# VH-VL binders against Netrin-A (NetA), part 9

Target 1, 267 residues: Netrin-A (NetA), of Drosophila melanogaster (Fruit fly) (q24567r46to312)
Amino acid sequence: EPRACIPDFVNAAYDAPVVASSTCGSSGAQRYCEYQDHERSCHTCDMTDPLRSFPARSLTDLNNSNNVTCWRSEPVTGSGDNVTLTLSLGKKFELTYVILQLCPHAPRPDSMVIYKSTDHGLSWQPFQFFSSQCRRLFGRPARQSTGRHNEHEARCSDVTRPLVSRIAFSTLEGRPSSRDLDSSPVLQDWVTATDIRVVFHRLQRPDPQALLSLEAGGATDLASGKYSVPLANGPAGNNIEANLGGDVATSGSGLHYAISDFSVGGR

## First folded at step 2 (VH-VL)

Design p9 (from p1, 14 letters changed; framework fv_pritumumab)
Fold by ESMFold2-Fast, scan of step 2:
Structure p9 (fold): chain C 267 residues (1-267), chain A 121 residues (1-121), chain B 107 residues (1-107)
Amino acid sequence: as target 1 above (267 residues)
Amino acid sequence: EVQLLESGGDLVQPGGSLRLSCAASGFTFSSYAMSWVRQAPGKGLEWVSAISYSGGSTNYADSVKGRFTISRDNSQNTLYLQMNSLRVEDTAVYICARDSHYYDSSEFDYWGQGTLVTVSS
Amino acid sequence: DIQMTQSPSSLSASVGDRVTITCRASQGISSWLAWFQQKPGKAPKSLIYAASSLQSKVPTQFSGSGSGTDFTLTISSLQPEDFATYYCQQANSFPLTFGGGTKVEIK
């Protein structure tokens, strides 16, 4: 007998609502900058102007290589300024991947966390960490062996490796019970979600030549850059001033988070 | 490759003034925050002052606030420390250090050789 | 201010020995800690940043560990050029503070 047809995984995020905690130009016209091959190019964003708007709804629209649409955050002023994207799937899905496609020529995230909810946003748990400093920022090892004892635990992926134009997370990769998912309630619970939340914690630094072009333009430090910012990991109160260490995110550099596509494989 | 060279250390009377310089080469000076660290004879390291890459933000140890001023000239790749109202306790080798340029840490990756400041009669 | 306490203040060791130096912060600093080596009459040299990350061109005999308040620098097999004073530094908040130093002396 022919085997009954079962549903394949689809992009569960397609046309799903996405709420961003920050969008470029939502509080009036703002300046953002892109960095490419030692060059800096800056532009204006304004949510009241359709030609200069970069809304969160662009994240879950049809991805078209001939017409790339992007969401952009407001320019970041410090390492404690988290930016969040919350995607509501509407129902429980069994997830196989989460993928964020980076905007062309946009600044790259250095540290971020993907969270999941199984109760429509009432509670959240870590799903995957990404950082060049996994242990320092998130208290997670950069390399973690996955056995049966920890296959339902979030891992941290090192972004210091050569990067592609996207951030990809495969929910079952490297987990021993993935071959027999139906017999693993723990792993079935691990891959099930109603909502996904992405929290961006910090940006990668642009190359020194692009920074020289910014400084030659007479950019001044922002007043907010003089304040202490909290660390991404740890409880409360462990802060350092954002301007120390040559922080371009506090200086009017136009550094921001920018994503062209937010895809979630589910069934 | 990366080099930091301090100068300006001298013998000075209590209450006097002195200006230290740190000449940077081998890297893009204007992209890095910088610090001054001192070490009294036979003692450990003590952080003195820090300045952001643009010069727009500065920080000082309580022991030098109001007396010392850190500044920089990015066009000449030079860091400065203006020291006023010097005390005997300020006697130390003063070393410039480059901060790692992460926006949320102040870890030093390169150090100069230091310049000796002696405050005595 | 965050106080950094190093132990021991000094130790005597032979080439080939395993050496352990500890650093304790008076409050939580996550992993915002660096280790430096200083030889007599010379400037400090950076060894480790972010508590456990090795600086470029630093030999693999050096390693760092710890988080929160307790940190360790380990030299797995002491070499003649490793006789020096070692300092920890917290990078968490201003004012930046150093440990008192640990002098590693030849037996």
Scores: ipSAE 0.000, ipTM 0.412, lowest interface PAE 13.3, mean pLDDT 78

Design t1 (framework fv_tarlatamab_arm2)
Fold by ESMFold2-Fast, scan of step 2:
Structure t1 (fold): chain C 267 residues (1-267), chain A 124 residues (1-124), chain B 109 residues (1-109)
Amino acid sequence: as target 1 above (267 residues)
Amino acid sequence: EVQLVESGGGLVQPGGSLKLSCAASGFTFSGSAMNWVRQAPGKGLEWVARIRSKANSYATYYADSVKDRFTISRDDSKNTAYLQMNNLKTEDTAVYYCTRLGYDSSGYDYFDYWGQGTLVTVSS
Amino acid sequence: QTVVTQEPSLTVSPGGTVTLTCGSSTGAVTSGYYPNWVQQKPGQAPRGLIGSTSNKHSGTPARFSGSLLGGKAALTLSGVQPEDEAEYYCLLYYGGAWVFGGGTKLTVL
C-alpha cells in the first residue's frame, strides 16, 4: 500500500550536523552488548580508536548498502539522563517525513519523542511520540482520533509490533487539511522546522529467550520483583538488575541506543 | 604470578576411577570459572567440563563424551578444582589440563592460564 | 553433531601475513560464540592468545589480532616470526559447552 511520492522535496538532513548527548566510548573504552536470538554478544567501543568508534556524524552521510555504519549511545547505567540526537537543518524547511533506521541487531527503543524547533534550538515542541506505554509515560492515547480541532498536535504511535527495522514519522499523514496545505497556515506552521531533536527515553526488554538464558546463572529476589544475572561473555561477568515484569531496573547490561541512518524529507 | 598445578594422573585399568586435582595460586580463585581440557596422544584439544564460581551457584557443564561418568567440583577454601573420573575407557587416555576462564574489568572472558597437564593412561 | 572447523595446515614466510579461520556447523560465527584462540607449541601446554573475538590477553604479542570474517572467526598474524610456528586452536561457546576446532598447524618457512 505505501507508495508515497514527495515531489520537490529532498533529504534535508544530508550532510547536516548531528550532535549526540551520548556516544559509546566517549568516556574511555566501554562495553556494549547486542541480544541476538537467545544469546548475548558484547563488544568494546572506544572513540579514540577508529575501528571501535560509532559517531553520530555518520548518520547523515550517504547510506552504504554493503557495510552499514552505526551510531551507538553509551550503555545504560540505571537511572540516568535521556539520550538525544539533535539535527540542525540550518534554515526553515517544510518537513514531510522523519525516519530513523535502526542499527541491525541493536536493542530497540521502547519510548522516544521527536521534537522540533523553529528558532534554531532555543525552544522545542513535541512533534511525535513513540511508546509501548503511551498513556503511562506521555499521557497520550495510543490511538488518537484526528479532526480539524487537533490536526496540529503531536500524537503517540504504538511500538509493540515485533518486526520493526525503522522508526518512521509522516508529518501530514491523517491530517484533514493535508490535501490543501497551501491554504492551511496551521499545518504549514506545524510542519516547519529549523532543527529536529530525537529523545530516547527507554529501551525495550531483551528477547524473552535471552532473558531466560541470563537467568540460568543469576540470583532472583522475588519479593522485590528483581533479579541479578551475569553479563560477561562467560560465568564471572558483571550483573544486571531487572524487573521480572519486563524492564531492566539497574544495568551493566550493555543495552544502548543504536541508529544507522537519520533522514528528513523537506523543501 | 598465576599458577595452575595438576596432579593425580596415572595408569588405571578400564572401568576404574581416578580423581584429578588442580591447585591454583596468584589470583582470587573463588571468583573464577575453572575448566578441564584433555588431549589424547597425537590428537587435538577437547573441552571436558566447567564449574562456575559461587556467585553463579557452582553450575557445572560437561562434554557429551564424559557426561554421567565425570564430576567436576571445587573447594574454594583450598583454591583447588577437581575432576572425578569414573568408568574410565581406553579412549579417555589423554593429558588433562586445568585452565581458568579469566576476565578483565570489561567482563570479557579468555582461557588465559593453563597448567602443565597430568597424564591419564587407561590400559589393561 | 556440532563441529568446529579450522584449516588443517597453513604456511607463511617470515615477515608475512596469514589469517586462520574458525567455522561452525550450526551456521555463521558471530560474537555470541565468544571465539577464543590458543597457541600450543610441541611439548608445551596451551597458551591463551585471544578471547571474545578480538580481546587480546596481556601476554599476547601485538602482531596477533582477532576478528570475524565471512561468517567465521579469524586470527591474523602480521609480520610473522619463526617462533610463531605452532598449532593454533579456536574455541566456540554453545550456551554452556565449549567446542574446540581441530587445530591449524602453522609452518613458518
Scores: ipSAE 0.000, ipTM 0.394, lowest interface PAE 15.9, mean pLDDT 77

Design t10 (framework fv_tarlatamab_arm2)
Fold by ESMFold2-Fast, scan of step 2:
Structure t10 (fold): chain C 267 residues (1-267), chain A 123 residues (1-123), chain B 109 residues (1-109)
Amino acid sequence: as target 1 above (267 residues)
Amino acid sequence: EVQLVESGGGLVQPGGSLKLSCAASGFTFSDSAMNWVRQAPGKGLEWVARIRSKANSYATYYADSVKDRFTISRDDSKNTAYLQMNNLKTEDTAVYYCVRHDSYYDEWYFDLWGQGTLVTVSS
Amino acid sequence: QTVVTQEPSLTVSPGGTVTLTCGSSTGAVTSGYYPNWVQQKPGQAPRGLIGSTSNKHSGTPARFSGSLLGGKAALTLSGVQPEDEAEYYCLLYYGGAWVFGGGTKLTVL
C-alpha cells in the first residue's frame, strides 16, 4: 500500500563478515590449479604473502572491475570434504537474492547448498540446492513445482546448463504468493534471515583432456577407470591419479573452490 | 630490480649450433613460465618456445618452425632459462627475446621482456 | 597454417579513439584464445599491455582496454597520446602454442 514506508533493497552483504572453513595457504604454501581449454595451470597460495593470499574478507568488499580478487579454498584432498562460507548480516533482513560470482578460470562447483539462519547461526535450514545430481545427492527433483502449500520449501536447481560466470538464487521466483508478499506470513518468514551459509559439496570434474593435458604427458587407464598426470621432478611413477567417473580426489590435482564476489539483496 | 638479461647471441654458419641464456633477477623465477620470442630484421614477432614452472612438470612447447631443432630448458637454482639451437638456418636470423609470464598466472600473460640478443646465421 | 590477422596500419588524431582488431583463421575469437596485446616502439624491446582478453598488466595506462568485438579480440585506446604511436601485436593461444598477428602500425597525427 501507499501508506507503508518500505526501505529500498541494498546489498546486505556489503562489508559484512565472512568466515571460510578453508582458505588456500592457511597451513603454509599450497598448490592450486586452474583448468581451461585442455590445459592445467598451477600456482602457489600462501596466506603469509599478501601477493599470494586469497582471503574470504574480500568477498564482501566493493568489486573493482579492473582487478578481480578471489577467495580460494584449500585444494581438495578427498571426496568427503565440505567447504563452507558463512556470512553474518548482523540483523534480520528480507532477502531478495543471493549471488556468488565465480572466480575466472577456477574449477566450477557441481553440488552446493545455500542455508539460512534466523537465530544468528544457532540453527540452519536449507534455502536452495544446486547440483547436476539433485535426486542422488540431495533427494530432491531437478525441477520442482511449488504451490501455496509448499512455498516454504527449498528447491534444487540443475547445474547441467552451459558454463556460467555466477550462481544466482532469487528467493521469491516461482512462488505463488510472491506478488502479494505482505499478505503471506509463510513467505515473509521464508525470505527472512540473519545469516547465510554456503556449503560446497563437490567440484565439476575437469574436462579429462584438460586434466591430462597431452603436452604434460598425462595417461589414462580405461580398464581401471583412472587417469594420471606426471609430477615434476618426482620419482619415476610419481603421478596424480583420479577416477574417470568420479571427483578428482588427490591433493596433487589442485582442484579447489573459488569465488570472487558474494552479494545478498535485502531490506 | 626486476629484469631479464639475454646472452649467447652471435654469428654462426648454417648448420651450426648456439645456446642462448636468460638470467632472471628481482622475482621468484621458479614460479614463472618462460618463453623465447624472436623477431627477424624488419619483420614481426614470432613465438618460439615455452617452458612451464616446476608445478606444471616443466612442460615444454615449440613452434613448428623450430621443433626438433631447438630445446628450451631451465635451471631454477641459477635463475636461468636456456634455448639450445641446433641445425641453424638462415631464416633463424633474428633478435631473440626472453619473456616471462606473470608470476600468478603461468601461461596467460606476457608481462616482462628482456632487451634481446641478436643471432645472425650467414655465410 | 593457422593465421592471426590484424589491420596492417591505422591512423588516429591525438585525443581520439581507435580500436585495433585481432582475428583467427580457425573461427570466431573467444576468451579461450587468451588474447594478449603487446606494444613495440621503434628500436625498443616489446612491452606487454593486456592479457587474457581484458586484464591489464601493471603499468598499462588507463586509456588502454581489451575486449571481444564481432568475433575478434579488440584493443581500444581512448584519448590517444602521441607516445602511443607504435606497432601493436596480438597473440592468440592454440592448445599449447602461441601465434602472433602480423602487427598493426598505429600512426598518431
Scores: ipSAE 0.000, ipTM 0.419, lowest interface PAE 15.0, mean pLDDT 78

Design t2 (framework fv_tarlatamab_arm2)
Fold by ESMFold2-Fast, scan of step 2:
Structure t2 (fold): chain C 267 residues (1-267), chain A 123 residues (1-123), chain B 109 residues (1-109)
Amino acid sequence: as target 1 above (267 residues)
Amino acid sequence: EVQLVESGGGLVQPGGSLKLSCAASGFTFSDYAMNWVRQAPGKGLEWVARIRSKANSYATYYADSVKDRFTISRDDSKNTAYLQMNNLKTEDTAVYYCVRDEYYGSGSWFDYWGQGTLVTVSS
Amino acid sequence: QTVVTQEPSLTVSPGGTVTLTCGSSTGAVTSGYYPNWVQQKPGQAPRGLIGSTSNKHSGTPARFSGSLLGGKAALTLSGVQPEDEAEYYCLLYYGGAWVFGGGTKLTVL
């Protein structure tokens, strides 16, 4: 058992290949929308135009806070469509964290799962669940007690917090053997991976209160679950429409998954 | 690289009409909202009208002072924005600027301005 | 009717620091108002300095910075140069429409 210098944990995802199952504009020009406070702003994506492209390769490049670059999925048209990001680390790493930085003003994921592979993508096991409805969607308790008997199992965490700009998973946090990892082959195997896969299952719908902060002349279509609000407080206004009837994205809403950075701490 | 060139200004009598043009180059015009901003002699800047991109349904917005008299439009095939000014008043006398705004990432910019075109409404 | 308020005039010495503010009659200014800052020198067309609170136009010198401060948008100049003497306008967004402030005349002496 050699005792070489153990490298510090680094971002193992840096410059690593990422494959997205869906990218905005890959099937021709498409419309996507961002939501902020009082307004919806829609834009065109087109993978044939560098100024309108939002590729997955930007997820593992250098993170620049002054000039944020984003990957964007195609707009979601139904609740049955999953969107997947697959990151290949190239070799086995001991992982300490997985972090997804959300794009500014982009729709927030409601439900997603991080999977890991130890065999270069031949098989996958759950690593961490995230959802506003952990029990309903994944059959997992929302606030799970972790003992030695279950410390090698995936937990589920709530993603619906105000002012959260990232989705973060610490692989060893709350696991009893974490302070003595060398004595736990089970936990060593738990943190080891060759590939990481993120599966987005559902988007949060726009906050109804954000729409209510606009002009009070807004109206709700109960049959379609839509709310239309004239934009307020200027000499001119524009209507905004959102689906308020359920967790399912509507065609034309421009709702999509958007991530600016995908980081994995490993060695 | 990015350039906006206004034209069409001149002298008109009250009640007259003028159509201003803003020719854009050096960027993907169809992705941007376009604005008209004016400045009366010795006064501050006043926003006049805005037209959004096709992705936002070419939505238009006007200052109360020009509503129902001015019409903003665009022709994306010609990379040109227009301001049709009807029933002009002496208080419409100003230099008119063409300005783009950009809704990429997390905000909007009034980053590139044209040189302006002078409109004088006088009898 | 919405009013955007700026200091009418401010004076600063070369090399000094000055902060211009931009307030709204509708209440506290947030990032949702997309505060923009525009500079205009006598006889020249305006030029964009800062858009969307703190995002700089590519030609904007490093000494300029935008922020939100005390319920207002703020433009701060650190290490002011004589060429920074100009009129500065803020611009706030109200649901599709824009409203300019009255402008601040910055005197550098």
Scores: ipSAE 0.107, ipTM 0.602, lowest interface PAE 5.4, mean pLDDT 80

Design t3 (framework fv_tarlatamab_arm2)
Fold by ESMFold2-Fast, scan of step 2:
Structure t3 (fold): chain C 267 residues (1-267), chain A 123 residues (1-123), chain B 109 residues (1-109)
Amino acid sequence: as target 1 above (267 residues)
Amino acid sequence: EVQLVESGGGLVQPGGSLKLSCAASGFTFSGSAMNWVRQAPGKGLEWVARIRSKAYSYATYYADSVKDRFTISRDDSKNTAYLQMNNLKTEDTAVYYCTRQDYDFWSGYMDVWGQGTLVTVSS
Amino acid sequence: QTVVTQEPSLTVSPGGTVTLTCGSSTGAVTSGYYPNWVQQKPGQAPRGLIGSTSNKHSGTPARFSGSLLGGKAALTLSGVQPEDEAEYYCLLSYSGAYVFGGGTKLTVL
């Protein structure tokens, strides 16, 4: 009930410009897939069709629970380039949080990094790492403790839960000087940014049962160039669905990055 | 640092049983998927079984060659994975390795391996 | 049954470059197979080198790199050292199973 004498933060990202390095359907119609209840449903994206377009500008609009809008990257076809979202705040803000709401039923990111810029995008520095493989991918320890000697250092957070609905980063959480920010030039510098960049490095692989859902919207039979590969063994006695001449579990999977909302707390 | 230590191997008659143990240290065991991989004398590596973490309901997977004979399990309170081997055959003779996946999904990298424990199935 | 194929043996001179490949009976190998590379020296336990096509273990020397090449997973060693003489196994992921290749014996001479 008692409110602290801390100045209010607003959503500094609201109506701010967001640029995506990749958007589904921007260079022609493409296929993406959603995963729910051990099933896969595939759909077409096409930026020339308003009903099938998923632009980045929707990320900083007010999200409506009756009509969830998503940005979607182009479907991944293997070890492609990283996908980025760059948010320009327009001026220096003192940031308290960065939150990405995951698009419902979309594949989950496994590894990503939030970067910040204090010079309007001329240089970038790590703000927070997220990965199931912190040490392998980013050379950073998982579960790193933050003491007074390293409270201005980017940490790496484990991503292990398949049902996470958002990726949240609290800039001051776990930092010893957070309760006396006005007396910490180090933390004041740490939380200051003009721009935020999210870099998606890797997607979580959906459960094999969901990948093998031949009945989900968009399933294709063998005669149309898709095939199922029998597995030696598995809990469900299942197959991998794939394009006849293409990638097993990749080219037919419709894996992509998808976010419904991008918010940043700042003042 | 990160270490896996196997135990429980030995000589057993065909049709017999053995239970292997893999003691883990130096990492958060409860969040990792664990595998058993074997190697017959002078032969290559063969994946045997996998068990996922609690987040994935301790799901288990087996190679066809051991299905219905072997059971993989884990005790997170003891940081230990197990392989119960029943109805052993001479072709099950191998060094059995315990290995960690750094990520609890099929994309997980088998980065750390134990020294192995020898199982010999002979009359 | 699914078969993962590797060159049985390869020879390279010290300081040279060699590429080992890993193919699948199910078709072209892609990142969706999550290729892993494992090194084993005689009388020793295996050790992980590379996972998910190109992600290096922290202890893996810079001269090792992973990639996809011609529908196969590839492990390239550039500036090969005598201590790199070993057996190299690839591991591919299929939903419900992992399958190892037969191994490549790399001879450095």
Scores: ipSAE 0.000, ipTM 0.397, lowest interface PAE 17.9, mean pLDDT 78

